# Designs tried in a protein design chat: VHH binders against Uncharacterized protein P37. Part 11

Target 1, 216 residues: Uncharacterized protein P37, of Formosa agariphila (t2kn95)
Amino acid sequence: CDLEPQEKFRFDPEVDPQFTFGSMTTWEWLQTNPNDEFGFMIEAIKQTGLQDMYNSKTETYTFFLMKDPNWTNNGPGFFSREFNLKNTADRDPKEVFEDPAVDLDIVRNYLLYLTLPIYVDQGPDHLKTLDLPYTFETLSEDVNNQIMTIARDWNYVMQINDSPDLPTGNLGKINVPVGYHNYIFSNGNSVAHIFGLNNNGKMARRYKFGEPKMDF
Below, E stands for the ipSAE of ESMFold2; O stands for the ipSAE of OpenDDE; V2 stands for 0.75 times the mean of E and O plus 0.25 times the DockQ between their complexes.

## First folded at step 2 (VHH)

Design z11 (framework vhh_7zox_3)
Fold by ESMFold2-Fast, scan of step 2:
Structure z11 (fold): chain B 216 residues (1-216), chain A 122 residues (1-122)
Amino acid sequence: as target 1 above (216 residues)
Amino acid sequence: DVQLVESGGGLVQPGGSLRLSCVASGFTFSTYAMGWVRQAPGKGLEWVSDITSGGSTGYADSVKGRFAISRDNAKNTLYLQMNRLKPEDTAVYYCARQSYLKGYYSPRFDYAGQGTQVTVSS
């Protein structure tokens, strides 16, 4: 029984090669829990009452979906960055969201920040590679965190909030992995983009108005 | 309000030369690495060349010895001198500002101009 060193960085390519799912909703797809990587995302949606948003067949949305390590990694993950809550990877998702350290209002507004009320895919018709950054209003109800900028770099990677001239009211820098395709749901009314483990899955943290936005 | 404006593209015969220019505004040009990327008809984006704030240059293997990148920080202008042009150099050429974040193996760009068409044809 040999123990091998744990890798500090896990490369996790596209979890599903499919690009179009007909009438299937983002929520219905998440329920399949592909590669067993969305347990915390599913529980976050349930705990915050946002299931109907992800399950819509008629409303138009762009969703950014977090894999389990984006929530749980010590240091770069959501729980560590927002709540200083560590060692969550081996815990039941429901138990983590019910931990007294976790503020579900912050979780809810973070999911709303990761949702646009319009259709934005990674194709050249919506996000041209090397075009100027696009600025979007998210569904966030937190006035300090409502704006997202999206650009596609020359590697076709979406760069989220990655500009020195960044507008106020953003969550800081976020990345999606190279080569991810559009996950098109709800008869084409919704699209999902999936965060990878680029930069060890580092998630942005909430900034209040007047606080410095620092990425380290 | 970052702005990058390319010029100097056009139609040229194989073996000819063109000089592309890119005028930058809205940021401190001298502190950023800059580059050129291109997209040929029906193909993906290809990195061509870059130049650091300190003047160190890099080139794609396909253009080494033929293209020369340079910058004039006093004029906020980036240049690409293209010599001994080949039909396979036909593309839209984009001036791009390199992200201040450390990239992986390849340069990362966060802003680009609208591009200038270069056509190499007999």
Scores: ipSAE 0.000, ipTM 0.149, lowest interface PAE 17.0, mean pLDDT 77

Design z12 (framework vhh_7zox_3)
Fold by ESMFold2-Fast, scan of step 2:
Structure z12 (fold): chain B 216 residues (1-216), chain A 124 residues (1-124)
Amino acid sequence: as target 1 above (216 residues)
Amino acid sequence: DVQLVESGGGLVQPGGSLRLSCVASGFTFSSYGMGWVRQAPGKGLEWVSDISYGGSTGYADSVKGRFAISRDNAKNTLYLQMNRLKPEDTAVYYCAKPGRIYYSSTWKDAFDIAGQGTQVTVSS
């Protein structure tokens, strides 16, 4: 919105909190997270054989990490929402991904879509201009769903796939803002962004019923 | 069809100024971010400046403080005001929709360049 000239704030586009974990990998951090809120992400990675990617000390990656759903399956946690076919709050991750009706190739490609083969953090190095979507190729193996758009906004939030150029009927928007902390792993070779976090490390919002699903 | 028509280039001495214009047609200009990229003789494309549909701007380090990007949505026109020009600014300048594709440890600008560009030559 428009601000009156005397009430304009000076905006600093740099992300203030940046967390470095030395030689710790993204995989090691997921396993040791004190809030234990990545159960579905961890199980999806194990079931699809992608553990080595998240555990790399030498390759460069940007990871987008999904937290577990809230009790109603309405919060962040698209893995649970997409693959919990019984749609019940108390179904554990292993039960969900070992369901024979769940296609692990789709789960695998979903994880690859949430991974970039380069280092992109919340800052101006790759996301030069605020409120401008930039296009990145993901590790997705689906030719129709390889591209992700990322924009920074005035509140230090990444908006994923919020671009008028994203084709209608493909992946759709990932309509949960990424939190504005850079989680830096593997001696600076990897960075992770977590859906649904605000500046206090808490969920920013719940996934609303009817928000677009990722459909590969 | 999308069309971008650049103009305003020319020969100028070091320290001079030029204003480039880009007239857009075939799409809803006000809904899209726009940018300028350049290609110096014998070199690849270099990003110069971006402007969002809301007016937020970014600049390459080589032009900060000297160039100013702006837009006029009523005229479907993008501008680049270039001041204190240097011989190193010599290039063909293209109006483009910003898009960046990155691979491995090397990134490469991928832009929808629909125009012929406008030549800027800075020499004495």
Scores: ipSAE 0.007, ipTM 0.331, lowest interface PAE 10.9, mean pLDDT 72

Design z13 (framework vhh_7zox_3)
Fold by ESMFold2-Fast, scan of step 2:
Structure z13 (fold): chain B 216 residues (1-216), chain A 124 residues (1-124)
Amino acid sequence: as target 1 above (216 residues)
Amino acid sequence: DVQLVESGGGLVQPGGSLRLSCVASGFTFSNYWMGWVRQAPGKGLEWVSDITSGGSTGYADSVKGRFAISRDNAKNTLYLQMNRLKPEDTAVYYCAASPEKYWRLLTGQSYDYAGQGTQVTVSS
């Protein structure tokens, strides 16, 4: 935010609240989610040897997490096509990732691609202007697929890779927006955001940060 | 897909009562701690009340003795019975859900999901 608050006090846009989990790691949270909606994410992390990354209490990360339907459904924006996963909706995640047709190196690199080595929350700190994509380096090990763009849209969801400026060979637009934000783990060293949209973006329009001017 | 739909708000006179409802879908309701948070005009979020998966309740000091939280796991519904309402109870009331291992729905900080809210106005 480049404008001084005393010069232009405005009603803050509605954004998701922050969810804090103290010293709990992203890895611990994924395994204890009572809705049991991260079975494929958990198994993918195990099969690719990335548990320590998601379980870190000291390193800084932003994680983009995928619920089971994002791995299994063959719909627009779901990762089933990208990970070479097919007809997996009711299958055991372990059996899916042990299938020789599934390339675990691709799965591993996509998990690294969905991880930033810096803290980026849903808000104006890094994502200053609505509908403007901001460019970030990911942990991807593919030199041709290392960049992610994130834009806060008018519905206050994160649009991933909705930019004409992506390098050739980089992962393109992800049609499933990131609609669940600011799951803060590891004593504030990590934050997670989750792909998906609840009730047409309504999850992304929960609260306003700061003291809004209610008269406008 | 997770949904929380609040209802039961409205205009009420001081000393009156309202019952708020929150219908949940898209998650295993009985395993979640549920609660109510509110935001008065021009103010920040305030935690109001919570109820654990096992039925234990907690209340903010400002509402203790006047409000009663309850849940119906068979209907995936959370309730807030609000009695002896005061003008300072005027706020948008949000239903919130968190995993069963978290004991409080602090102001914006410890819940996984929240609804769109229902407006409660206590005129004086």
Scores: ipSAE 0.000, ipTM 0.094, lowest interface PAE 21.0, mean pLDDT 75

Design z14 (framework vhh_7zox_3)
Fold by ESMFold2-Fast, scan of step 2:
Structure z14 (fold): chain B 216 residues (1-216), chain A 124 residues (1-124)
Amino acid sequence: as target 1 above (216 residues)
Amino acid sequence: DVQLVESGGGLVQPGGSLRLSCVASGFTFSSYAMGWVRQAPGKGLEWVSDISSGGSTGYADSVKGRFAISRDNAKNTLYLQMNRLKPEDTAVYYCAKWGPSRYTLYSGKHPDYAGQGTQVTVSS
């Protein structure tokens, strides 16, 4: 072109919208989920004795929550992929976790690995630069898996353990994106981020209470 | 019932290569993390490598860059490609099975089943 370049500014928010739930705890919110998408997560928390952690009003946590495995667009789901479980998509969560082949100590440690003892939202205070991984200590009690890397990609999505240079003591790459960010609980003491895609294989940024319920 | 049968061991010169195989039966192979552990003469059991059903791999620091683990779920077979072998790699190598989990969660934990082993000797 022979004209001077013209640039159109596009609004591209650096931080996903925050959705605050006042004094409600992460555990209380899981019980009220309108789509009933957390059956396996809820049962895993109950079976491993971690309910009080998710139900805290005073301790500071960042939680990474996992959706149920019964979705066409993401195969057998997160629990089936991460725990190498076959045919979990069509099973009662209680039957899965009460199966003698499932080691509840491993499940418990995995939930602890998906929990940070500090507040990390999808924003620039801890995740300062896009496409740069930051290292965090988790609550994992396994000396071989105590740290997590988190990066914000160019679409402002959290990528967990998706750096080519993963530090020692990492769980390994998590190939399920964080589809929902910044669910703030316990009067701002805790925040939750949710692994998973919506029904069309696309990421959503939040749930909306008061909207008509859509069946999946 | 559960059986793991190792093969491919032998005598090899330092710097050489060997490929170990393990044929599994009696369980749904694709549902479980699999790996290799070894025991050198007069030493304890050492974890060498593991692989999840999804293909995620882990390696002991002593073998990183030299060994490669792989699996063929259609054939219920686990492999360990061993390159640039050292005298220190001399050991009985056991195919191992753990319960359901991601590969890194088994680091340092004893397997719930191991085979009879195959001898690897690195010497002139």
Scores: ipSAE 0.000, ipTM 0.090, lowest interface PAE 20.4, mean pLDDT 72

Design z15 (framework vhh_7zox_3)
Fold by ESMFold2-Fast, scan of step 2:
Structure z15 (fold): chain B 216 residues (1-216), chain A 125 residues (1-125)
Amino acid sequence: as target 1 above (216 residues)
Amino acid sequence: DVQLVESGGGLVQPGGSLRLSCVASGFTFSRYAMGWVRQAPGKGLEWVSDIYSGGSTGYADSVKGRFAISRDNAKNTLYLQMNRLKPEDTAVYYCAVDKTSYYGRFLEPGYMDVAGQGTQVTVSS
């Protein structure tokens, strides 16, 4: 006969949330953010001439968005990594992008690398199997740096380029996971995900059968 | 039409080893987290180990360092390598899958969607 369990296993279902904004574009949403956390992202888009891409209502895109600290943090931030340019957090974004140390062609191609020409949400439609990296082509114009791998990990966050099988010369692992997901724009034609560790991701796998439940 | 068939149990002396196998059919094995649970005489179910579709593993404190869970997605087979067995490991071992693992996350003990019929492990001299 089948086992009649005295204890059970369960998942507290974290159905990946879907945040819908109707006809609002990613570009329009970035500018309306009440926490003013995308100043450098907005300026990067303006300085590189990519506004029309983020403002499209008809083309299909997946965008990976960087909050200000992802640009400005000394050491791990974009300006420090790419240009050895430090102490940018308190500077005006326009002044930083106009700094002689900043190569706007590198910035532009990085934004293109962080954009897929297809719709990929955080969920099973494209990222079916946990901990399995799926390979996607980006809009990058660098022939040696066009591929992104995305995996849903055990915390249900996206790990970017966490794969041993990336092509030689391609961008390697991005240590900051994508923890904010499924911001749906442009009548469902575009979706955006945001770099950063979500506190909800820390709850995943805290409970296992036989382990005490922690207060959250 | 989910089928889980466990094998590999038996009688072993303390300090010995056994390898359990579970052959799965009726679902896309590679897409689901799989696990082993056990029930000792007179006790409830105890989670032993799990493995996510991509290979990430977890272990109960009581077996950590002694047991190793693995999977072969090409063969639809789940394994549990049990080393340095103790009398306290005596139990019926069940292969388990939670079909909700495809869409969810494991937070705490709850309902199992499927468990196999089990295989007896007895550790005694």
Scores: ipSAE 0.000, ipTM 0.109, lowest interface PAE 16.6, mean pLDDT 77

Design z16 (framework vhh_7zox_3)
Fold by ESMFold2-Fast, scan of step 2:
Structure z16 (fold): chain B 216 residues (1-216), chain A 127 residues (1-127)
Amino acid sequence: as target 1 above (216 residues)
Amino acid sequence: DVQLVESGGGLVQPGGSLRLSCVASGFTFSSYAMGWVRQAPGKGLEWVSDITSGGSTGYADSVKGRFAISRDNAKNTLYLQMNRLKPEDTAVYYCARGYSKTWIPSGSYKYTEFDYAGQGTQVTVSS
């Protein structure tokens, strides 16, 4: 969608924006987040001993990241909801993961499930055709829950596990799609995508219009 | 046990109206922003409208002036009044739960982000 009809604009939905951070690791970027949007994810990574994976400069990974709400009065963040915690507001992440009712082996495996041992960006290299799911092996250690399907669409959104053909016992469809993508870290060895549907999901995006946390 | 159940979709002629409803359960409805997103045939998800817990509303440019979002906290129900419907409004409409976001340090802005959606209701606009 152009603001001036006389401007030459070519839209290619298979060419998604890519944001490069040089040698910065995914872990370093999570620590520098200006809105403190990853408090639960950061604490989950610390408590499960997975910092080295997110901080790798040499291994290849695709990470799927989950954000906290910026406004705590609006209820619990993704991790609190995922682990079925009964809260009317977000608690301190350390307090949540140190609760005896929270099984850190499950938390660890959830983070591993959200990590692929290959580089998958939002583009045609692995996700060849729009609106078709492609199957990937995750780092999950649960033999019944190792597979993720990813489909990209015209609105720069990745649909996770939107496939009727997932194995029985595998994690099902994630209703919140991945709306923030191609955060490239570790000199191109890792890429991260972030769950969430922002207001600009009303159109396919070729540029940064309406999307936060992006830099040229 | 978060559940969102949409209803009110159907077949309507161009220029017609429909009212979508979404009944929420399993969470404190009044504490959350709510919204509508849609998926047209052969396309991805498009944000349509949102309403914060405080009642502030937002609309996609394609529906502004024609659609009205509202909520009834006593009934845990979200509504979308759709007027002057066009063939381009044909889509599956999803009710979504969300929350307001803020962004700093260079200033701040707010937007609604969604974390849960219902199963959807089909709206078809054709003659």
Scores: ipSAE 0.000, ipTM 0.186, lowest interface PAE 15.7, mean pLDDT 73

## First folded at step 3 (VHH; framework vhh_lunsekimig_d3)

Design a1 (from l04 with K111F; at its last look DockQ between E and O 0.01; V2 from the best seeds 0.00; counts 0 for: pae O 14.6 > 2, placed apart)
Fold by ESMFold2, look of step 3:
Structure a1 (fold): chain B 216 residues (1-216), chain A 124 residues (1-124)
Amino acid sequence: as target 1 above (216 residues)
Amino acid sequence: EVQLVESGGGVVQPGGSLRLSCAASGFTFSRYALYWYRQAAGIERELIASITRGGSTNYVDSVKGRFTISRDNSENTMYLQMNSLRAEDTGLYYCAAPYKVTYGSGTYTLFDYWGQGTLVTVSS
């Protein structure tokens, strides 16, 4: 394996490009903090004690990763929607996660919600039918937020939680744009996808953690 | 019993038009996205168009601008208007509805409800 990541030489319209990192784990890659854009994700993992999950060389995972604006945007980002905590973008991530408004059990369950215990990428064997939402059980321990759907649209963008089969919820949908998919780690045991920064896709789950499910 | 019944296929000259219908029964039609596939002889089925619950449409590039998918939830029917037909459009056309299945620790949507297909032949 090369120490440097490599991109495919051309786009395959049936398979989004893959980025492979050999034996490097997702946690090891995150800690390189590419382009200084994962500071809040790194700190969230530290504060919740989930390093071993992201650092596994033997367990199979699909991870969804958030860039700093996914955490810090005021309308909406994770802190603003979950905790009504705004203007966090220029603060030290450690200070933000230590703010009394932040419930670390909720942060932990959000990270678990963004983790599937099965390998899902945009390769030939996964998400084969375009514009079809596939339903997955996440690692979330919140019984009201255990399900994620993933659809791949005709532009090969992953659409998270855009499905008629999801329970009614009060939080929304997100996308993973082309070029942000298929970061393959741990010799193929894990794959990561990186959330886009658009305003409509700040969070992937249907309900706020700890709130009662809305009746159907 | 879930049923999907395609109709409207036939023989047409190149440049001609056909309108396919998919009549659905046995499930809540308005809740699901629906799909058209086609299959030429000796080739696996290919997805060509989809329509969401709310009417948003997508097409594969080879049919975009020539085919129009639509749905009428009050009649439980999906349509495919096919214009400017070409020889390569010849094949069996299927409508499909999603089915959920569990694989590993995840739940996947696969098609378990297929129609019998309607044959479209574009012949000079």
Scores: ipSAE 0.000, ipTM 0.263, lowest interface PAE 13.3, mean pLDDT 77
Fold by OpenDDE, look of step 3:
Structure a1 (fold): chain B 216 residues (1-216), chain A 124 residues (1-124)
Amino acid sequence: as target 1 above (216 residues)
Amino acid sequence: EVQLVESGGGVVQPGGSLRLSCAASGFTFSRYALYWYRQAAGIERELIASITRGGSTNYVDSVKGRFTISRDNSENTMYLQMNSLRAEDTGLYYCAAPYKVTYGSGTYTLFDYWGQGTLVTVSS
């Protein structure tokens, strides 16, 4: 039993986990760039040409959204891991994506991996049994990244890729938590979950509203 | 063919106001977010405002509270109301729209359409 205060988690405390953004798509929401935390996500989508996907009104997706620290942290950050770029947090997102060292195909595939062509929230519809990983197809074109596993715990926290069945080379982290927040975008009939990092560079999560402020 | 035509630029004194327009054609205007950029002399082009399909707006800090981006889907036109203009607002103002391209098995949208720009000069 790990007793960890909620203050260590970086989660949007201002948004109800069940709040619905009925008038906008995921892309439209991203463009508001809440708290200036999605600058790199926005540029990634723009530069890879995936705007229509995130802005779709006809297709149903589950999006995993990456806050800026997921891109820019030295070490665990995307740019550091994939392209050995340093100090990207101090650079303009657009300028970073235009860096010759950055391969936009890799970036595109990463975003596609973070997208499921079905609606999966933190409820029991697709994740009926607790602590059991369910396998989902991603939109990735890479055979190593065509599946993602998601489990739901009793705190409604998603556990991403906590399964031995993932192929070698999968871009997803093993046992990555997603805090309780269903960002539902009815204009597009999609849902988004946010990957965030705390100040220690770890994946952030949060308990369901009303739950204790301690992690178990 | 996609076309974007900016207008409304001119010379104005500090504290003055201008309203820019961007007339769009050649694509389904209502399906896309739109963007205003500006480029000052010797400085790279910078995004200053965006508006989503649904009308949600975003601004860079330097123009917040002074500039207002809006769109009229029935007229295929985007606007930028600029109030309390400053000398540092001087530059060429561009509107941008996306373009669909094919990557692999999918069709995607990139931002590769720009207007000619309209010049805004703020000087006493």
Scores: ipSAE 0.000, ipTM 0.202, lowest interface PAE 14.6, mean pLDDT 79
ESMFold2 (binder alone), look of step 3: mean pLDDT 77; pTM 0.738

Design a2 (from l04 with T102R K111Y; at its last look DockQ between E and O 0.01; V2 from the best seeds 0.00; counts 0 for: pae O 13.7 > 2, placed apart)
Fold by ESMFold2, look of step 3:
Structure a2 (fold): chain B 216 residues (1-216), chain A 124 residues (1-124)
Amino acid sequence: as target 1 above (216 residues)
Amino acid sequence: EVQLVESGGGVVQPGGSLRLSCAASGFTFSRYALYWYRQAAGIERELIASITRGGSTNYVDSVKGRFTISRDNSENTMYLQMNSLRAEDTGLYYCAAPYKVRYGSGTYTLYDYWGQGTLVTVSS
């Protein structure tokens, strides 16, 4: 019918099971560094002072998480695209973020761009219409990178920023593959989705951070 | 004013074919994904097929291989070719298009445009 008794926790049979972690926060989970894949994400959060946001047990967030190749790939990786800083794989993340080419205000706003102040998961009452991009305001304060669109396709892959409602084009497309969505933290107050690695696509931004407002 | 007008419904025998059309106006047709939904009597509409602005198609499993969605951007028309029809395909078929897909901060609100629907009846 219209309303399910467990609406926000409903399993969608077209996707893998949800991953739930009880009272564990996203920050606590990240610090376990699962499969040694989140060293750069952990350091980015530390260097920008956003630990309290990722560690909230009471605030509602949707987080998009980046694995190390999302940071270090020479294209479309974050360091190469934002700072023209290449060959960062296999370096100590702390040393990379301390490189003079790296502007930590840009890193902070990028993490804020990857954070929604509402709960959005891939459940039966979220993103209801397939192949329809839904627009969300992120926490980013960058005037050119404040909105994110999220669609899910018929394979239940989340398609980020694949939308004609983006004013200047599709400069931030990326996906969340099946099996990388719905990591549920903080007793259901927060959900995380992990970006895919297997595309030549764009990162989740539309424009370079820190630029003056762009009009069309 | 956005308008969507479905046509091509009718009565067919199991195993038969129908072609549905959705004539659209009032928006830039080529910029948007388009959708077919169906509704059996007394139940909620279900999404059955979509086509992206670039022509990529998707279907629910129950129609995959039997139904084909297509679009003609020069005529602002979407089609649904329905083959190997089954009794379970009986229902009212709607086309849908997004027009305002932007939602405000802290909420997400869907704005869709719908036609009146066209009835498909597959007699047993």
Scores: ipSAE 0.000, ipTM 0.286, lowest interface PAE 13.2, mean pLDDT 77
Fold by OpenDDE, look of step 3:
Structure a2 (fold): chain B 216 residues (1-216), chain A 124 residues (1-124)
Amino acid sequence: as target 1 above (216 residues)
Amino acid sequence: EVQLVESGGGVVQPGGSLRLSCAASGFTFSRYALYWYRQAAGIERELIASITRGGSTNYVDSVKGRFTISRDNSENTMYLQMNSLRAEDTGLYYCAAPYKVRYGSGTYTLYDYWGQGTLVTVSS
């Protein structure tokens, strides 16, 4: 069995899942806001003062990045769930984060939960056994959110929090696959993965090499 | 029982200042974000300022630069310093503390505890 990342599948039709962004940090990449899908993530980082973390050139992190639908969906979206804000998708990210209903500490803790202080990609270094969840520490200061589980399946898709061992108060969804993965940023030696939700809150479709482009 | 008691309201001239207080009891004050609302006559109650557990603050645009929300966890008291008051600032001001109830793995219901309010009147 080949333990290397699956080469016949792609999660991002525009980027090789193992491509390295050697000249930039995760923060620098985010600022390019590819496809205009990370406006809320960018603003969240700014408002919480975590820019240095995402822009670190000395520390190694695994970042889980969230596209705008993860923030703005009226059901499962972050703003709806945490602050009961609706129709945020139609609002400017900066304006939403300046809403008095938004608790920036909660936002900060959420971002910290989505950050591991180690390098974890879809490869076998930390995820040696397929379909087995491994436990990782997050940067969250909340006791209920200090752990995340990650597994890789036979297609090397990363499954997040597919484990019954998570605390009851954990912010993470159970058994959520990563739609985009192995965005490697050599400047800072960090890797980023993207929760691949589309505009309706569903996971992004996977792309097989040699097939027509799919809508994500 | 959660209790919030507002005070400090009164009548002031345009350009004047007031300092509102909210005395809290019945919950661990330091664990919760706190909010100021106001309600003008004939208008729905609006959120105007918030302060997180860590002390981060947010304001609506209409009060930015004029109002300052703060908290003293040792006294279980929240404040609203109101400077450069305008006629449009007239209304009942309410203190609020939100409470979240978790259902399942990711669903929350939000509740607010309210005080009785304190009246602020800005008039020449």
Scores: ipSAE 0.000, ipTM 0.213, lowest interface PAE 13.7, mean pLDDT 79
ESMFold2 (binder alone), look of step 3: mean pLDDT 79; pTM 0.754

